# Ledger of designs, part 5: VH-VL binders against a9jty4

Target 1, 144 residues: a9jty4
Amino acid sequence: MAKKRDSPKLIKIKDAIKLINQEVSLIGIVLEQREPKQCRNNDWICTLRIIDDTYPSPGLTVNVYSRTLEQLPQIKNHDDMILFTRIKMQTFDSGKRVNAACSRWVSSFALFEGEDLILHADEDTSAVFVWDGTDAPPASILAK

## First folded at step 1 (VH-VL)

Design s1 (framework fv_tislelizumab)
Fold by ESMFold2-Fast, scan of step 1:
Structure s1 (fold): chain C 144 residues (1-144), chain A 120 residues (1-120), chain B 107 residues (1-107)
Amino acid sequence: as target 1 above (144 residues)
Amino acid sequence: QVQLQESGPGLVKPSETLSLTCTVSGGSISSYYVHWIRQPPGKGLEWIGVIYYSGSTNYNPSLKSRVTISKDTSKNQVSLKLSSVTAADTAVYYCARDRYYDSSGYLDYWGQGTTVTVSS
Amino acid sequence: DIVMTQSPDSLAVSLGERATINCKSSQSVSNYVAWYQQKPGQPPKLLINWASTRESGVPDRFSGSGYGTDFTLTISSLQAEDVAVYYCQQYYSTPYTFGQGTKLEIK
């Protein structure tokens, strides 16, 4: 696992889609989750679509990779919030479409629920959040 | 090579339930979504609904109260049931797939279609 | 619901000439548009997805373009086997909807 040297910026999805081949951190609301499946290398993949106030339906597709089914996001409600750190923006279809990859080695995610958390996230939406990635996200974004 | 094949009764009486089956070969229905689309004589295409590989469904609101899509993964079959049929339900019915990875509702393989006539 | 409107309803083009079919959505669908070809007695065949990506095996005379609300399917040099009805489809949101179809005939 590589050490995080630079503090990743917490950015909006509209800005993230322009940062191809770069690592970004962002918060979104889960719009859709597809059932996990195994890839050819026996890794598990879970595909999510997420939205924020700058990027509505159909949302940004994020492919989450894991060695085990249990380590994938376990979304219970489609209005749950998910925080991704250091996911990689990428293109497919000959550069015409954009999605993101969440790799357990480099990336991480955190699931949250509740109106209080959403309100706290919205209060911070006008600010660029920067953290070093070794600590938890700001407490104002977490539950309660 | 994936093939989809619809089968059904051909003729259904008004007020009855229409039951159609889509049999898939050359691929597992657990690897993609399956949609149902219909086409009335001389008219265009109408999307009926989809069943995701998880078994969850999404239906056209205009048909939602009458339609049920289900699957049997052991038989590699998807079924469509449409209740309380009328002459307006006379159409060719197609099943079609999209792919899991980039499935957003475009349809790459279609069955040949099965003709359903609603008549007394 | 998103309404897809095609123009013209029918089009007659001479062999070897360019055919252009338009599709307009009632609201922005980004690039979430597919094009299908349907010949009599056959199911629709996917030609284009993501507004401009040609499906494998589809001749390069077929091309798609557009973004937002205005989309075009172009056949650069009409061949006899291209006589068919063409449909656009949005898959931006459910219910997925199709245009009414454009009937392409030889002049």
Scores: ipSAE 0.007, ipTM 0.517, lowest interface PAE 13.0, mean pLDDT 78

Design s10 (framework fv_tislelizumab)
Fold by ESMFold2-Fast, scan of step 1:
Structure s10 (fold): chain C 144 residues (1-144), chain A 123 residues (1-123), chain B 107 residues (1-107)
Amino acid sequence: as target 1 above (144 residues)
Amino acid sequence: QVQLQESGPGLVKPSETLSLTCTVSGGSISSYYVHWIRQPPGKGLEWIGVIYYSGSTNYNPSLKSRVTISKDTSKNQVSLKLSSVTAADTAVYYCARDYGDYVSEGPNWFDPWGQGTTVTVSS
Amino acid sequence: DIVMTQSPDSLAVSLGERATINCKSSQSVSNDVAWYQQKPGQPPKLLINWASTRESGVPDRFSGSGYGTDFTLTISSLQAEDVAVYYCQQYYSTPLTFGQGTKLEIK
């Protein structure tokens, strides 16, 4: 039996890129993952590019921050699905480019593991989020 | 538009310490990483090191025993000190901003670069 | 350290023709490669990041490709202003390292 957290309102990446300096929740397919680095105060960072049915390659860049390597997304396969909750849309390069930050303070992510979504959040990384189909299941969102 | 400008002595004697300053305008050094890169005359580029927004540093192992990078956020300046210089340290020295700003802290490419300052080590 | 090796060291290409510069890493760097253009007396200018993403303001005749250990910068139709030295750089791990440079000249 898994615990469902606050239901995020999921939006598409096409709409998320317009919401600069705002927090968004969305689901995407992992197109690429870079090797994790230690950068921010010895925090670990990994960079993902994600796509959905509204926003193809090269996709949206999401920088995921964590205190440990083990808490970063463990992407096993090309086309793994990831749910991001409350990531912050930001600009860089004088407002010309957009990326998102998945911070350990306010953001979380969840990965598919079989039929379960494993929720990763700084204060409660052991929670399992089971998608019951009532809140627009991730698979149906990514399907079209 | 963030701009960087290097300054320091044009001539340093062998065995002395080279001290350079990078002055940043159009943005705060508290918000991004700053790197030092050098280029000997007619040769390629060599990464010296980086100072992160937190003040932590990371140096090229080939130079680590001689290099110190520091910053003064109140002056918006980054400094490079290189001790025990030899003729091999003759180069143009650049400071450069890391990839983007804000939360783009992972990737490490350089834009913009300062104009560079020429350092000659000779007696 | 990851060694980046460019080929050729120098290249002469006629105006309007294609120029191709190669960069090989001593180990896999994923797509963590940037390309820079440097003209005499000037600092390097970022052209490409993530092996293939062109920087804003860079002409579309410049393109990058590659993954793992083999990377290519292509200029589809050489212009006079493209005469420069070109450098690849990996940012997969520290120390950050550059190729030795490729000097591009007009035939």
Scores: ipSAE 0.014, ipTM 0.543, lowest interface PAE 7.9, mean pLDDT 80

Design s11 (framework fv_tislelizumab)
Fold by ESMFold2-Fast, scan of step 1:
Structure s11 (fold): chain C 144 residues (1-144), chain A 121 residues (1-121), chain B 107 residues (1-107)
Amino acid sequence: as target 1 above (144 residues)
Amino acid sequence: QVQLQESGPGLVKPSETLSLTCTVSGGSISSYYWSWIRQPPGKGLEWIGVIYYSGSTNYNPSLKSRVTISKDTSKNQVSLKLSSVTAADTAVYYCARDLYSSGYEDYFDYWGQGTTVTVSS
Amino acid sequence: DIVMTQSPDSLAVSLGERATINCKSSQSVSNYLAWYQQKPGQPPKLLINYASTRESGVPDRFSGSGYGTDFTLTISSLQAEDVAVYYCQQYYSTPYTFGQGTKLEIK
């Protein structure tokens, strides 16, 4: 089906930080979200720190970019889960540090309130995005 | 050129509410974050709280029950109210703008000159 | 809360000599660290943000370095105008917190 979602290959944050300049997909628990604000070029940005069972506090910093405030992640609760697809791993501070960029052109995200890993990607077909089943998030991600 | 000027009463009695206003000139406040920071005599700096572009606020947990930060974009002003003051609230109070070119940092690039507040009977 | 500790509390350095001020955080703050200079009767002035990025107009004798929990502000050749109290600040997590300050004086 044309609107069916393929499951992305999900990796752990500990492995993602080694894949510099590559696009990765991963799931994490939101440890902190910065309130969105405008950059000097008028794009909106918010910054999240996410953790999983392989990468604890302070976590991985993910910068999410959008042209509008409304399309940034709307985190409702501390410890909500977020799935990122095709975020780009990058270095800063002369290669000493790692963060990720979630670009509106290439990347996407989905928020989960609880243990649901399924989202409906398409109303017309009822197509779903499904976890690929190789390595489901462990309970430790939900527990920190 | 962006300039910040704090104003308010220099002397406040214990148990009263401290009210300060920061007037910004040389630029609009509407697209930036604005913080209040204080400095007790002979001591270091303490962050009080911030008001975001959206009008949402975030406060230092030690002050959260007593503090309110607001803004009036038509007057280009940011305000601080601190209720139930005690002698421990005696300090110089600063308003400050935070902005990095990437938009995700909260360091303070412009500061007001500060206003001295003494809490005494 | 993240506790920021500076060392030394006070430092006397001769004109033209190198001054080094240290800042330690109780947990990692990545590079979300700023340095401020405060002269008597004046507000703090931003010198360095993002641990090592010098603010426009700040002399190149000022430099910052460090990552995680250990940070350093260096003044390569002290000038008379550099006499001030220096503060580090983390902006990794709220509440934003400052070090206790380091007073820099001429020997």
Scores: ipSAE 0.016, ipTM 0.554, lowest interface PAE 6.7, mean pLDDT 79

Design s2 (framework fv_tislelizumab)
Fold by ESMFold2-Fast, scan of step 1:
Structure s2 (fold): chain C 144 residues (1-144), chain A 122 residues (1-122), chain B 107 residues (1-107)
Amino acid sequence: as target 1 above (144 residues)
Amino acid sequence: QVQLQESGPGLVKPSETLSLTCTVSGGSISDYYVHWIRQPPGKGLEWIGVIYYSGSTNYNPSLKSRVTISKDTSKNQVSLKLSSVTAADTAVYYCARGEYSSSWYPDAFDIWGQGTTVTVSS
Amino acid sequence: DIVMTQSPDSLAVSLGERATINCKSSQSVSSDVAWYQQKPGQPPKLLINYASTRESGVPDRFSGSGYGTDFTLTISSLQAEDVAVYYCQQYYSYPLTFGQGTKLEIK
């Protein structure tokens, strides 16, 4: 397991794309999910495109890695929200474009659905996104 | 069963362009990205660049002005061109397989070609 | 660029004894580190991925550990076929970079 760190600060995608080679945490709306594929050592990968109020379509590409298909984000509805914690920003296409990687070792995610997300987040004591030192879960910040 | 094999001229003159080909068998270059790595005699490994399933590339900044990586999916081949070569470009050149699928997330190299020796000499 | 520094440059270990090779990154690379074994005239072979995940077919005497900036490759009981140069590599950010290599020899 990855080493514990301080609670991450959430930033907007417009700011995240400037932080190349750095770890960022952010909330986005899922526009698109590519079909999961299996890679080496039984790992699975899926690719998402996400947007927020500062960064519209085509959005930011995030590649998510997991040991099992079932542990990858299960996107159920159009416009589901996802929280990414400590994903790494990087460049591709000879430095011209930016994407992010959600690794199974250091990164995490939490998926929200519809108007019930705030209640679900408040009551889920095993939720991946529980923040140390605050009474405001990510769902409360998102609702504000 | 996936194998990579490098080929190209063993001797290149200074100032010329080096052209190498990586031929993939037992799998499709559309399913993963292919990297080029080189190793000068008696020295360590230097990453040159990568080409993704989409044809997009990323190059080592130290070589970016001279390097081009391209692919021909119909032949299942990836090529490396390095212009304006000097004696410092003398090395064994490897192609290697990285991450599967359409991802730009870097990963370790699980399958390597045998390497092809390039000597830059007048 | 992230610089990967290995120690020692060379190491001589007796058969059956433990060999330890260290790798330090100039900045945090999380767990995005691989270890390779290279024998003369051969390409490198991937041994360990994600700092500690052993590749299929690699003997269990090889193990990796570490996170952030400090990483270790351990061979618990050295065999004659383990004589090689070992490289660490980070893939946390571009450009991808390797350590300078550690030459492992039998005493």
Scores: ipSAE 0.007, ipTM 0.515, lowest interface PAE 9.8, mean pLDDT 79

Design s3 (framework fv_tislelizumab)
Fold by ESMFold2-Fast, scan of step 1:
Structure s3 (fold): chain C 144 residues (1-144), chain A 121 residues (1-121), chain B 107 residues (1-107)
Amino acid sequence: as target 1 above (144 residues)
Amino acid sequence: QVQLQESGPGLVKPSETLSLTCTVSGGSISSYYVHWIRQPPGKGLEWIGVIYDSGSTNYNPSLKSRVTISKDTSKNQVSLKLSSVTAADTAVYYCARVGDYGGNSWYFDLWGQGTTVTVSS
Amino acid sequence: DIVMTQSPDSLAVSLGERATINCKSSQDVSNYVAWYQQKPGQPPKLLINAASTRESGVPDRFSGSGYGTDFTLTISSLQAEDVAVYYCQQYYDTPWTFGQGTKLEIK
């Protein structure tokens, strides 16, 4: 018997950076996207920097993993919004630096382009927050 | 192809400092996170610590007060020093790398052959 | 620290039969589990990462499954070269920790 998926609780980036080794869901504005690269096992990775109203430039670095290039975030415009669900906060560089990983198995993302929310198509990344057109994200999360 | 090779003294006296070297060939240590892992005779594996591409380090809290990991990029070598050794530090010592990009893939795709360290008077 | 516990400590399986090795974590580790094979006198060899993803060159008879706290490595049809000690590892939280190992032998 499968369990129903619940909408994740969104938190701000300033709070997420304190939740090391925990899975968090958050929404941010894409400040920068690095060129996608292939990594081991032929997975694709891209690196984003995201900001929100609590955490400005240079922002939080998120490494996004996918089986195919097409399933990585496709950023069409500067300042597009992205929702991440169940990404893992982590430290590197002897605990001096914080980033997050959006994995193929438990994490997902969704892009907001104008009026549309584009959900990640990969079914193996499966914790997704969905707007139904009547339940928009809180304005405070989308502040620029 | 990339290879890792450990070397060390084999025997170390109690209370002294153990010094081991991991030599990387076929690739640059600046491209990898290099870890040290040990295995006492007939026992399981214990992670010791890592040195990141930046040169920063992170250690197992159980060993943190006694461990130093450093690297020499010009020699393509990573070193491990473990102070105040006891018989409990007798083990095969491996260096290993993570096999994926970014900090969330902490599994070890390439291991050295291991070097045996015996702590004995 | 997260404790990884394997069961059984050892098992003997006939050639061609299925071998099943279990690994339990003391807390939720999502899918952040790797499996290693270690033959006498050799370093561990990575078989599986992310609980179920086979490494390049690992035979199809090896499969991994599980999520959360309960993980399984299965060898669908045991071959002679599979005799080894198998270790699970969590990479959810530092320090990285391994199970105690399961010794697999021919019956």
Scores: ipSAE 0.007, ipTM 0.543, lowest interface PAE 9.2, mean pLDDT 80

Design s4 (framework fv_tislelizumab)
Fold by ESMFold2-Fast, scan of step 1:
Structure s4 (fold): chain C 144 residues (1-144), chain A 123 residues (1-123), chain B 107 residues (1-107)
Amino acid sequence: as target 1 above (144 residues)
Amino acid sequence: QVQLQESGPGLVKPSETLSLTCTVSGYSISSYYVHWIRQPPGKGLEWIGVIYHSGSTNYNPSLKSRVTISKDTSKNQVSLKLSSVTAADTAVYYCARDLEWLPHDYYYGMDVWGQGTTVTVSS
Amino acid sequence: DIVMTQSPDSLAVSLGERATINCKSSQSVSSNVAWYQQKPGQPPKLLINDASTRESGVPDRFSGSGYGTDFTLTISSLQAEDVAVYYCQQYYSTPLTFGQGTKLEIK
């Protein structure tokens, strides 16, 4: 139970897109990953589109920010599963479109490689996600 | 102010490598994506690939085995090489800039295009 | 690959009348669609980005709409200089793909 009470509540993407300017945690299947590039403020950015059982095809765009290339998600396959913790829902294009920011200060992500969940946390310890190992497998959430 | 200009041979023989250069003026390619697009005579537009500010590339799968895009930031030039050409590669080749680099999306519409350079593949 | 299908292949419209060009994607592309105008001997010119955002310097008679799989470019009052081929393009997923083009002519 260590840090079990601190585990983020996972919500579906359909619900997340309504929570503008709020932090959410969610699991998705990687539909597309863009090549990493540097932002104007010198962080590295990687953009993913993710889907779940409530939010198909167009998916949710998640911008993952990191100080270094190697700390960005290393997606091996387009259909890999990713867990995002405390990503911030936001709008762009004059409020017309929704995306999410996985920041290096408050957010984290974890990749599923087979049955293993690999945790990647940025420099800020507040961005740590802990999976108890006894809860239902994250994939079961998408299985519905 | 901002201009892209393609250059290269007008004629290439079948099985040879096509080499084109896009010379950029008025801005730095280190801050923008540069795409290559082609248009066969009387037909529509086909995306070839892109090079990111980092130098990483992404190619159309139909051309991936034959295409290489590279850049020289010091010369502000982007290059396209297409190997093993055939008559099907006859087209006007364009380089184009992706719209202002925005951290929330990688691709946008292409706001500045070169005038195009005509390439004919013939023996 | 995402296939972009335009309709009609060609369209003749009288000066001052409304022209409507349609574009359908084989799967959802959200709002990730651009529209281009190409005149003979010229490169394509970006008109609309993100389905509905008109680029600076593009006349307000041009408008874009749509989301998901169905997109429309509208010219509210056709001018002589609008004679061109119009292309839609998706940038939701690589490879980036274009529609086959719609040729717009004066009636």
Scores: ipSAE 0.014, ipTM 0.522, lowest interface PAE 7.7, mean pLDDT 80

Design s5 (framework fv_tislelizumab)
Fold by ESMFold2-Fast, scan of step 1:
Structure s5 (fold): chain C 144 residues (1-144), chain A 123 residues (1-123), chain B 107 residues (1-107)
Amino acid sequence: as target 1 above (144 residues)
Amino acid sequence: QVQLQESGPGLVKPSETLSLTCTVSGGSISGYYVHWIRQPPGKGLEWIGVIYYSGSTNYNPSLKSRVTISKDTSKNQVSLKLSSVTAADTAVYYCARAPYYYDSSGYSLFDYWGQGTTVTVSS
Amino acid sequence: DIVMTQSPDSLAVSLGERATINCKSSQSIYNYVAWYQQKPGQPPKLLINWASTRESGVPDRFSGSGYGTDFTLTISSLQAEDVAVYYCQQYDSTPYTFGQGTKLEIK
């Protein structure tokens, strides 16, 4: 049983939206996923909207960036849960709106299917982290 | 000269499964998202769902338990199945394509529509 | 779900006069709005996307404007072929939703 050394502190979306330009980790329910597309730098992007018990519909917009289409979140069912680690809160539209960026450099995500949570590692990460299916998510992500 | 053409049974009995096919000609579906939209007689438009170029799908929550969209890129076809139909499912069904676009400002939704196929749910 | 509400439900405008159709979203959707024209027996035709970008081949008398929650489609000088039902659509989030439609008639 190994633990990730610098376990992220999970916060609620209501608190995350106040932490502009800061990195946050959080769990949300996927309300929807937009079609993936390529950016000008040839990275792939998909946009998710997520909710939790503190921040209902329309939820928080998270832009997920990846080098390849295959590494983007593959949401099989709506209302699936997703864990985001170290996503960056930011403003857009001249500071009028808030969203988050899940970058392939610093951020990670893990999809919650049934009782299992699988952490999506970026291209430079050699470890996959899995939540072990206990009654509540662990304070840390277990490394395998 | 891209064309989309829907085809289906026209008449479906209540409780049965509706099966529709969208055939694309003059272009490939491999690089496109394909959406299904329906329109009941005299009413507005309702989005049903989409299939992405990856084969992943996204459905309207109101129809999610009954709807399946699939594709066969070798035949340039996209299919819609809707189970347990009722009179409320009577509508013209359209398929429409949407290009994925490299530029962050590009994303033309529904640039080409099929002509629509009429589905009547009746005994 | 995002609710799109159009106003008016129908309007009659004289040939050569300006027609204005409004669309309001239940929440801010930036500029993720498209406008469609639908004639009887035909599929909808995309006129405007990104709230204000006219599609190729669409006459310049059609223009779109708005940002956030309030959007407008304007036909600067109505022609006979413009008689149709017009729909706004949001594509900020799924399920994609349409306004109820505005029927445009000649006065």
Scores: ipSAE 0.000, ipTM 0.514, lowest interface PAE 13.3, mean pLDDT 78

